VH-VL binders against q9umr5. Designs and how they scored, part 113

Target 1, 268 residues: q9umr5
Amino acid sequence: SYKPVIVVHGLFDSSYSFRHLLEYINETHPGTVVTVLDLFDGRESLRPLWEQVQGFREAVVPIMAKAPQGVHLICYSQGGLVCRALLSVMDDHNVDSFISLSSPQMGQYGDTDYLKWLFPTSMRSNLYRICYSPWGQEFSICNYWHDPHHDDLYLNASSFLALINGERDHPNATVWRKNFLRVGHLVLIGGPDDGVITPWQSSFFGFYDANETVLEMEEQLVYLRDSFGLKTLLARGAIVRCPMAGISHTAWHSNRTLYETCIEPWLS
Short names: E, the ipSAE of ESMFold2; O, the ipSAE of OpenDDE; V2, 0.75 times the mean of E and O plus 0.25 times the DockQ between their complexes.

## First folded at step 3 (VH-VL)

Design x4 (framework fv_nofazinlimab; at its last look DockQ between E and O 0.02; V2 from the best seeds 0.00; counts 0 for: pae E 8.5 > 2, placed apart)
Fold by OpenDDE, look of step 4:
Structure x4 (fold): chain C 268 residues (1-268), chain A 122 residues (1-122), chain B 112 residues (1-112)
Amino acid sequence: as target 1 above (268 residues)
Amino acid sequence: QVQLVQSGAEVKKPGSSVKVSCKASGGTFSRYTISWVRQAPGQGLEYLGYIIPLFGKANYNEKFKGRVTITADKSTSTAYMELSSLRSEDTAVYYCARSEYDLGSYPDFDYWGQGTMVTVSS
Amino acid sequence: DVVMTQSPLSLPVTLGQPASISCRSSQSLVYSDGNTYLYWFQQRPGQSPRRLIYKVSDRDSGVPDRFSGSGSGTDFTLKISRVEAEDVGVYYCMQGTLWPLTFGQGTKLEIK
């Protein structure tokens, strides 16, 4: 039988967003138990990511317990960060494939429709004033806002991304790295036509330097220092990069070709 | 100046589907959410769900999840509510309502459509 | 779901006299941000609902000052200081703090 699949949604999502994905999984892997976690839907997805991590942890623990052979995680957009943190704090998870579906794994810094929606009077160039305040860190989107021009503020004020990345020292860094390294495969999915994840290379742990030049994963300090295990995972052949063009952000979970190419191979 | 204009009355058989439209004018459609509320004859108001047209993201009252589909067309500033597997109990006036998004807030319905009567009878 | 209970359900009032409608929620409507998302709507005969009050006590533009909202936690009140003929209709409270949004049963205001 196929391993159970747990799905974690993104910002403003619900289980309904994944109806096509469920259809694809059912067709290609009949009998697979797929659970789309119906937590922190809609506006609740704006709640602090650590709160979300705790909630999702409570939900996945019993699922994992009933699946001794392991489970697969499909985590979309913001959900990908939630899942990475989840795997970092869980010392007993049994995740085989962690599929990060167009997630801002290295953070977000862009004037996107989401930004305009949430902060209509702000641009990415001045959002640091909000996001790196105590008030701003109460919103999930600020928890992974990564301003390359205000690195000092990011490192000191980011209550989530900087910690799970090991960019700021904390007493759990070693343990979190150990826990995250329990994953069988890290499948990174994203693409240049996403339109939301900015830069789109963030889905592959690429990101801007101080001059807004995009550097790849292997050039990042978190990789070079192996702060949370990326270098180790790559060395053991556990990282899969699956870029795809022509897919908008809201279509990653409903594209058949993407599913067959980037998701399905890792659900066995 | 802001107006929500809904489609006309519908008469449907049990088991069929109905799709009601709501066209918004007088504002920037993408800056708002569109909610759907219904009211059975002589009864109170019942919330169905809402959509963020800009993102195509919809959230539903679980009571109707599976039968209700809310969509939006940004190019025409029109939201849609489709209800399937219709029952006599679904006979009601269906309203669309606009809300300006406030960070961290649910819809609050500052403008309403004129309502669409949907009658389900054998 | 949060149950919203209004009282009374029928409210006959003499013109010029005050009116008061109570709304009670089964759970606290105080959200984590400190706001209370309680709303009042008016529905005149044959018309669509109209929002009167948002966040317990804030009046919408164009709403006469004879309408006022108050309350906290689970108990809320809509008051009309002097009822006018145009105030005839059904009034609903609604909570927008917890999903899904829920309405009270409605209070039918009539002139004696």
Scores: ipSAE 0.487, ipTM 0.814, lowest interface PAE 1.5, mean pLDDT 94
Fold by ESMFold2, look of step 4:
Structure x4 (fold): chain C 268 residues (1-268), chain A 122 residues (1-122), chain B 112 residues (1-112)
Amino acid sequence: as target 1 above (268 residues)
Amino acid sequence: QVQLVQSGAEVKKPGSSVKVSCKASGGTFSRYTISWVRQAPGQGLEYLGYIIPLFGKANYNEKFKGRVTITADKSTSTAYMELSSLRSEDTAVYYCARSEYDLGSYPDFDYWGQGTMVTVSS
Amino acid sequence: DVVMTQSPLSLPVTLGQPASISCRSSQSLVYSDGNTYLYWFQQRPGQSPRRLIYKVSDRDSGVPDRFSGSGSGTDFTLKISRVEAEDVGVYYCMQGTLWPLTFGQGTKLEIK
């Protein structure tokens, strides 16, 4: 039988959004136990990411305990950051495949229609004043806001992304790296037509430098210093990059070709 | 049309607290920022703070830290301001004011309530 | 806190004559987005304040064109080209660039 699959949703999202993904899994891997975690949905997805990590941790423990041979994670958008933090804080996780489905793994720096509901008149160049404040860090979006023009503020103020990336000294950084490296495979999925993740290469651990030139994963300091294990994982052959053009942000979990190409092979 | 209707006048003793309500209509409450401003008799305007009801988070003028609490109830489209440890100098008309919310800028007060007189006397 | 200083504090004016109110801030009100968040409010006797001018010079809807705002940096002016009886009241400038928001002391406009 197939390992259980745990699905973690994104911002302003709910479990219903994954109905097509569930159908695809049932068709190709009949008998797979799939759990779509129904926590922090809708407006609750704006709560601080560490609160979400704690809640999702409590939910995944019994699922992992019932599956001693391992589980898979499929984590969409903001949910991919929750899942990466889970892999770091859980010293006893048994995750084989971590499938990161168009997640802003190196952060977000974009003015998109998706975010206009939160920032109707503000521009990305202004958000650092809000996000890099104690008040701003109470919102999940600000927990992974990454302004390439204010790196000093990012490093000082980020309560989440700078910590799980090992960009700021943290007493648990060594343990978190060790825990993250227990994952079997890291499957990175995203593409240039996403329209929300900015830059879209954030889904592959790429990001802007100070000139807004995208540096790929292997050019990032966190990779070069192996701050949380990316260089080690790549050297093991454990990182799978599966880019796909032509898919908008809301369609990643409802595209059959994407599923068959990028997801299905990793649901052993 | 946006309308803000505040609760009625209050007379309070020093050391007590007061809670003023501000009910909004005529727009989308979840897109508001609700601010509170006071005006002592014959004096100018003084800003207390605001709340964004969608997030339930308030931002306060430091001058009132520890004495003011601003809350909102989305289900009734109503914001509240509670001022504790009242003193005679807190005697004022308290106004609520609305802005379209924007996390990247501060409120601009495009609509105002009718005001609530709070009198603090022995 | 940004100090907003209005002058004059009392402004008696003859009907039909111009009026000018000055507002000076203790520091620049130009925000990092290039906008200047300087506002003017009118409070008629016995009424709540009403916004007249936003972002230095833009009139709110329903505000007569005899009202105009100008200025930059730290110095701002509200002008009324022809004072009418309905213009009686107190005028406040306010800055929205820096926390906390602060008002000027008010200028009482009255008819001689």
Scores: ipSAE 0.012, ipTM 0.506, lowest interface PAE 8.5, mean pLDDT 89
Fold by ESMFold2-Fast, scan of step 3:
Structure x4 (fold): chain C 268 residues (1-268), chain A 122 residues (1-122), chain B 112 residues (1-112)
Amino acid sequence: as target 1 above (268 residues)
Amino acid sequence: QVQLVQSGAEVKKPGSSVKVSCKASGGTFSRYTISWVRQAPGQGLEYLGYIIPLFGKANYNEKFKGRVTITADKSTSTAYMELSSLRSEDTAVYYCARSEYDLGSYPDFDYWGQGTMVTVSS
Amino acid sequence: DVVMTQSPLSLPVTLGQPASISCRSSQSLVYSDGNTYLYWFQQRPGQSPRRLIYKVSDRDSGVPDRFSGSGSGTDFTLKISRVEAEDVGVYYCMQGTLWPLTFGQGTKLEIK
């Protein structure tokens, strides 16, 4: 029988966005118990990511406890970062497939309508002034803002992404790495036509260098140092890369071809 | 263009609670943080805490934790500071001050309310 | 908590003469973003505080250039090059770098 699926939504999102995804799962894997978590919906998605991780952890524990054979996570956009942290902070998670659906795994450095709404004078070149200020880290979007021209500020000020990526030291880093490595499969999904995640290769642990040239995962210090286990997972054959062109940011959870190609195979 | 207007003076008995309002006009309320600062007669300024109205997150100076509650109503662009278990030493002018989450504005209290005198006496 | 110490606490000044106020913090006020969140406020009798200076040396809009801030780390100064009658009031430094935000005890400026 099929393992339960837990879905974690993204920025300014809610469980409603996943109706098509649930339809697809029901068609291909009938009887699968799918739980879309109704936490931090809408504007609440702007709350600090560590606060969101604690709330989602409380919701996820009883679901995992009822599924000794394991569970799958499908985590969309910002939700993929929540799931990254869940896998690190939970000593006892039983996640088989972690499916990251267009999530900024190495951070975000791009102008979006969300940023213009929140910070009307913002451009990607100057948002570091807000995000790395004393109060900026109270916003989830600033928790994964990664300005490649101010990497020293990112490393010092990021209260979330720099820590879970092992880019800055943390007392729990060894335990977080051990916990993350318990995952069966890390399925990375994203594409060049997303239009929001910038660079789109952030969904695959690629990111800008200081010249805004994208370096892929294997050239990143976090990979080379194996800071939280990416190199170990890749060597184990546990990382799946599934890029797809032609899909905009809000369509990843409602495209049937994407589902059949990138998600369905990992829902055993 | 930006203005913070506070509620009127209050006289309270020891052991009661007071709730002071701060209505913001001009600018976008969701781009503010609202801080509360008090000043006892003839004394200096003392920080109580803040709220980020956008998602209702408040934080408090440990000296006041358990007695102070800061809230916001986005529909009326109004922040509130409630202080319970009032003592005579809580007699002070209570100010709200804003800081804008914008590129040119750090947590720097660029605009202040007119102040609300709270007198605690029997 | 960070202790902010001002000196002098009372500053009588002759009209047209310069005035200087010192502010010292018990810890460095350099934040992780490289900025120093040190502020100066003026409070005229019966009025709300008004921001004069932010980030050590940046003047607020409408503040005359005779007001200047300087300093680094733990030692800061507010200078008024030529005191005017409207400058009577209490001046406060504030740090915004470390929680909780803390103020100096205030310096009362009076015309002799």
Scores: ipSAE 0.342, ipTM 0.731, lowest interface PAE 4.2, mean pLDDT 90
ESMFold2 (binder alone), look of step 4: mean pLDDT 92; pTM 0.938

Design x40 (framework fv_acimtamig)
Fold by ESMFold2-Fast, scan of step 3:
Structure x40 (fold): chain C 268 residues (1-268), chain A 122 residues (1-122), chain B 106 residues (1-106)
Amino acid sequence: as target 1 above (268 residues)
Amino acid sequence: QVQLVQSGAEVKKPGESLKVSCKASGYTFTSYWMHWVRQAPGQGLEWMGIINPYGGSTSYAQKFQGRVTMTRDTSTSTVYMELSSLRSEDTAVYYCAREGLTFYSSDAFDIWGQGTLVTVSS
Amino acid sequence: SYVLTQPSSVSVAPGQTATISCGGHNIGRKSVHWYQQRPGQSPVLVIYYDSDRPSGIPERFSGSNSGNTATLTISGTQAMDEADYYCQVWDSYTAVFGGGTKLTVL
């Protein structure tokens, strides 16, 4: 029968946001056990990402242990970064499809409603001053703030994203890469009308260079050096890219056409 | 000075709708989230929902979903809360409250309106 | 749904220390805010982020948060501190308030 599905939410989000996704899965794959993890909800989503990884890991271990055929992960927005780290730190995960719904995989650099809500008097050009401080790194959103004009500060100060992307050395990098490479499929979903994830190509491992020109995944040093296995996964045929226009950031988990096109095929 | 000024007390009949205003002054209206919290006589505080004055996006407590609507007018720096299908148990003082700025943003309610007493009776 | 539990009332003599508890499952992992409400008045923020004081709040107000209990402490309690006190956290986008504690200074 169908493998269990584990859902990890995003920034200022909770399990209630996924009601439509659960309905879609039940309609197309009746009997699927879907667990939406109700940890670090709402304001608690601002907690440091490594703290969230520890909590989510404790929740997913028993689910994976009971599913010898494997599980699928659906990870939305910030949650996609949590899932990236989970797949790296878990020595025995049995994840088949890792479905990343509009997650800033190479980081975030843009003025959006969420940033104006959290830092209303700051400009994106000045956020590096707070995010790359010790205080700033206590906030999840700063853990993946990636200012392309201060890449040296990002590499030195990022306590999370630079490490999981292998952009800065870590003693566990080799083990993390080996663990991540056990994933069956990496399904990347995102689009130009998201309005929050900036650049939107971050959901596909593309990102700004110092001139704010987007370089796609295959042009990134992370890919070229195969730092955590992207090049190996692509060569294996395990990376799926599913861009879709016309979808705003809060609609990825509630659009039926998106579900049928990008998610449903990977839920065996 | 930072101030939130609400509309005056209302007396309503069951089945009617209520619309309370909250006018902000002394700060950049679109830079802070605004919340609505009510308090029935002799009871505690109950959160109703939130509105972002910048984009107009809203989120409501499940109890009020389908009955409450929050809007704003950036030209007058005013937030509105409308509650429909009023019942006697909706008798309460209704507060608007700003989610304050500590360094860049704070999740605490640092500035509160004076409250609007709404009595729902036949 | 997340629930915060406060004692309904606390009584202290003038000049003594008042302690108001706020119980919640793993509340030490959340940020707790405290509000003071005098009869007929709007709530006033007295402590935010577990232990920080807003400008204008006397230093005799302090807070802590650990495990399953957050605490508001008022040292040298004065008659003007008579009020209802509410703790508040965020859970799943929702602001959750405790039931409130009536502080009587006598």
Scores: ipSAE 0.000, ipTM 0.409, lowest interface PAE 15.8, mean pLDDT 88

Design x41 (framework fv_acimtamig)
Fold by ESMFold2-Fast, scan of step 3:
Structure x41 (fold): chain C 268 residues (1-268), chain A 122 residues (1-122), chain B 106 residues (1-106)
Amino acid sequence: as target 1 above (268 residues)
Amino acid sequence: QVQLVQSGAEVKKPGESLKVSCKASGYTFTSYWMHWVRQAPGQGLEWMGIINPYGGSTSYAQKFQGRVTMTRDTSTSTVYMELSSLRSEDTAVYYCARVPDYFLSGKTFDYWGQGTLVTVSS
Amino acid sequence: SYVLTQPSSVSVAPGQTATISCGGHNIGRKSVHWYQQRPGQSPVLVIYYDSDRPSGIPERFSGSNSGNTATLTISGTQAMDEADYYCQVWDSYTAVFGGGTKLTVL
């Protein structure tokens, strides 16, 4: 009855983190086939995002092929960027709802415990030296590091985010845009108390300018140029914004009120 | 140079099984999906299914589900298509082809094998 | 199941423009590939991703895709262009081929 749901986890994460989400889905949409992909978990989540996209693509193809009515994606944190790329590189995905759960869609520029663990002596102001090197771009976290004070380096060095956002030219941009536009609904979820995603508005395609003032989606060049279809989707009524305060980064997939408000309505 | 070389023509009887090979060279075998397409005499192209050589995942056309199997051998860069319970209407030229993949590099090119003629008759 | 519709045949005089249509519901939201097949030969990709040409394919081949119709256009058609032409899209990661159009150049 209900379309199958595919779940893609985040940085240093695994399928086990979604046990509460699966309970919620089973309670409200009984009979839903939910597949939480057990790929690139734990430390393997540090692998380059294009490598992860290739692996997840392999896993989603048979699921989508068996569901001609369509599927839903729930993609958490870094996983939301994987899903962004999947929707662009797959010529004929049949995704209805793409639910982006606190994902840094415009990138990350903030000090977190994860970054301190990986780069303990580096401040956010210095990470551009590591991340925008060829070596740094072999790590997933650096693929979406977006330093607003070195936007020129981000545009030239980002092997992933700048390309999928259409911020830098790519031969495949037109095809990627066409593929992404087939999505039924783009459901954006995030909030000010996340504590990891910085700025939190990155989950809604907002981001810092050079003065660290947040500009919302409609003021971004990627939106104004319609680089991958955000303006078209918004005009079509296909973008859903669902911000919620009081939720920390690791709690998005285990908060019942969040689920009922932001996720449940989109799991037809 | 990219090449896909298929096994030679075969004559089969109804009820038998067919296994066609397609050996790839000139590119990274696991970077591109490969599909199988057949063409009955005087007819159009009919898609049978696709395989990802990276992990071996497959998707088959509903018409062939249950009697087609696609596999690969990464050590020999070869994809195989097996079709069981052959009928006279399975008489066709069977093609393997490298699917255009926009994922890893810019504009990609397509390549087809030379085709394998399979005749199914009593 | 997604269906692509092509005319069975198209005739054009040498040097004139041939157009081959490929109809499908909201096909403009999909990427269309075009194949040329000469008698006794394997199909050859002449247009991919709606409008891109592989290296070696003449500039007289072009493609477009909008709404419910994709079109392959061959300007200044030559006798060597006489072949069967197939459009193809992906739907739920299943390849869908049109029925093919026989192009005759006389």
Scores: ipSAE 0.008, ipTM 0.559, lowest interface PAE 9.6, mean pLDDT 88

Design x42 (framework fv_acimtamig)
Fold by ESMFold2-Fast, scan of step 3:
Structure x42 (fold): chain C 268 residues (1-268), chain A 122 residues (1-122), chain B 106 residues (1-106)
Amino acid sequence: as target 1 above (268 residues)
Amino acid sequence: QVQLVQSGAEVKKPGESLKVSCKASGYTFTSYWMHWVRQAPGQGLEWMGIINPYGGSTSYAQKFQGRVTMTRDTSTSTVYMELSSLRSEDTAVYYCARTEFGYPSLYSFDYWGQGTLVTVSS
Amino acid sequence: SYVLTQPSSVSVAPGQTATISCGGHNIGRKSVHWYQQRPGQSPVLVIYYDSDRPSGIPERFSGSNSGNTATLTISGTQAMDEADYYCQVWDSYTAVFGGGTKLTVL
């Protein structure tokens, strides 16, 4: 019997996007109970990430409680940040594999079609003004906007990402770290042809410095300080990196080769 | 064919409260910020505050903090501005005005309502 | 608080160039927008982001912004351009308007 799988979608997304993923799981792991959470669908995905975390928490609690052997999370794009926070705020989660599909774990800084659609006259160089304001932080995408040229504003104003990454102090930081460290495996997936997540290495906890040179996870202060447990997880052998070229942002959940290589091995 | 249609003129007494509406049409209501700007007779334009129609979050000019409340109803594509404890100096034409979603410190007021004249007198 | 200074009035003959100034400390580092308001009517955006024109605004309207002064220029001024003109910037996420300039076309 396979552990249940919980799927958390991304920005402007819904459960329908995962129909191919469900077909793949059924083919390789028949009998797996897969729950795709239909919360914060479509435009509701713009709601503040802490509000989404609360809603998804209420939905996952009964699923986890009924699965004493554990569950797996598959979390896509923005959904990967929701899952990061869930693992930190839940004192009793029993997640084995947390599979992050192209999620901006260190944040987003790029001129993409999604940003141009939401903020058509803004450039990435100017977006920090709206995102690091009180009303800007009411949009999920601004909760993980990380301008490398205004890192002081990011640290002061980010109501979500800076806190879950331990980049700004929080009274619950020690408990959040302890909870996150309970995860069995952190499976990071992403690639250079994504076209939306910028830099794409954000999916692997890499990010731009002030010169827009990408520094990988092991060079980040978050990792070096072990702020929420990345260094401990890596030392435990619990971090899996699975980069794949040739996959666009909307195809991570519908590519068979990606599934077989990066996801299937972690669905016990 | 963007239109912002405001409620009609009102006469109020000092100490009463005012509630003006602005109904949007011709665009996606939740994709643009909405602001309120007033103009006393023969005077210039004065910004009162902003509301995000999607989430309902607001930010007000310091002068009106504690007296103004902005709300919206997404089912009718309408924003509201309520001003309490009215004084004679609150006599003005009140406008709703739209800015693009995004960086508010860069964006212009591209469409304006027709204005609502509010007279506050004893 | 940030203050924008405009001349109270400007007069020009038809066909001449009207220039309306908007003074503010380091205003050249801000984005300036300009609005036209005819008596009894709502303001109309005529220039945004210092120098861009909205659809439907005649090419005779232009703008510039540098140092401590932004300028709205109306070339070949016509009787229909007679109105009050307001400059506007954002300061600390609040909109700041100039006092307005009455343009008279004689």
Scores: ipSAE 0.005, ipTM 0.414, lowest interface PAE 13.8, mean pLDDT 89

Design x43 (framework fv_tarlatamab_arm2)
Fold by ESMFold2-Fast, scan of step 3:
Structure x43 (fold): chain C 268 residues (1-268), chain A 124 residues (1-124), chain B 109 residues (1-109)
Amino acid sequence: as target 1 above (268 residues)
Amino acid sequence: EVQLVESGGGLVQPGGSLKLSCAASGFTFSDYWMNWVRQAPGKGLEWVARIRSKAYGGTTYYADSVKDRFTISRDDSKNTAYLQMNNLKTEDTAVYYCTRDLFYSGTPYYFDYWGQGTLVTVSS
Amino acid sequence: QTVVTQEPSLTVSPGGTVTLTCGSSTGAVTSGYYPNWVQQKPGQAPRGLIGDTSYKHSGTPARFSGSLLGGKAALTLSGVQPEDEAEYYCLLYYSGAYVFGGGTKLTVL
């Protein structure tokens, strides 16, 4: 028998987006109990990420309690950040594999159709004026907006990402690190043809420096300081990196080759 | 330092009304959710009502025992939370405390600081 | 109606160790209930001790610790001092509402 799988969707998304993923899991791991959380769907995905973390926490608690052998998380796009926070705030999680499917783990700095819809006249270079205000931090997308040219504002104003990444001090940092380190495997998935996550290496904890040169995970201060456990997990052999070219942002959960290569091996 | 000061308590007859105030200082009041908690003489603590910050919709929640009779509100310009109590019953006799909450920040600072309380006595 | 249950009273000797528990009528208490612990001394306002299962609020002495134990929230005092004699309340969160336990009167003899 297989451990239960919990799926967390992304921005402007819903449980319906994962029908192909569920088919793949059923084919390779028949009998797996898969729960796709139907919370913060569509426009509600714009709610502040800490609010979403609270709601998803309430939903995953009874699922984890019924599975003493452990559970797996598959968290897509923005949902990967929700799952990052869940693993940190839950003293009692029993997650084996945390599969992060093209999630902006170090943040987002790129123009997208979603941003045009919300802020039609704003360029990425000017979005920091909105996102790093108190009003802007009411929107999930602003909670992980990371302008590399205004890193001081990001560090001071980000109510979510800077805190869970340990880029700014937080009273709970030691407990969050201890909790996160209980994860069995951190499986990172992403690729250069995503077209939405900018830089795409954000899915692997890489990000722009002030000159927009990408620095990989091992060059990040959060890794070097081991702020929430990345260096410890890597030393333990618990981090899996699975990049794949040719996959657009909305196709990660519906590509069979991606599933067989990056997801299937981690669903015990 | 963080301080919460309740006022407005007193003696009122059954069926009467009373409005409590909770004045906050030492923190950015507008960022916090606020709670009212009461304690009947010789009894335990009972949660009464909460109000979210304006950024999170200013939504209100009530214990079933006070629903439709009590209204929680806030005035961020005065750093004050209120509890309007209508159709008071003898069972509402209690010391009423206010306490802060910060539910969506990922911090456990809810119920960390409490006021000294204000006594409400409902008697004929 | 949801009921949160605590031991009505417990006694411990100075310097001893005691654990208070907090149970729910809805089933096992998990971190999803955001267990909170509050101390109240006679004639005084309550004071927050522990937030979100195990986090100590500012000013909470090191001898206090919060945890989950046997399907319940737990508050443990190690090296109990006479001034720890008080009522202790636990608080659980249920989908928009908070519910207090009945309180535990801790006597230090």
Scores: ipSAE 0.006, ipTM 0.474, lowest interface PAE 13.0, mean pLDDT 88

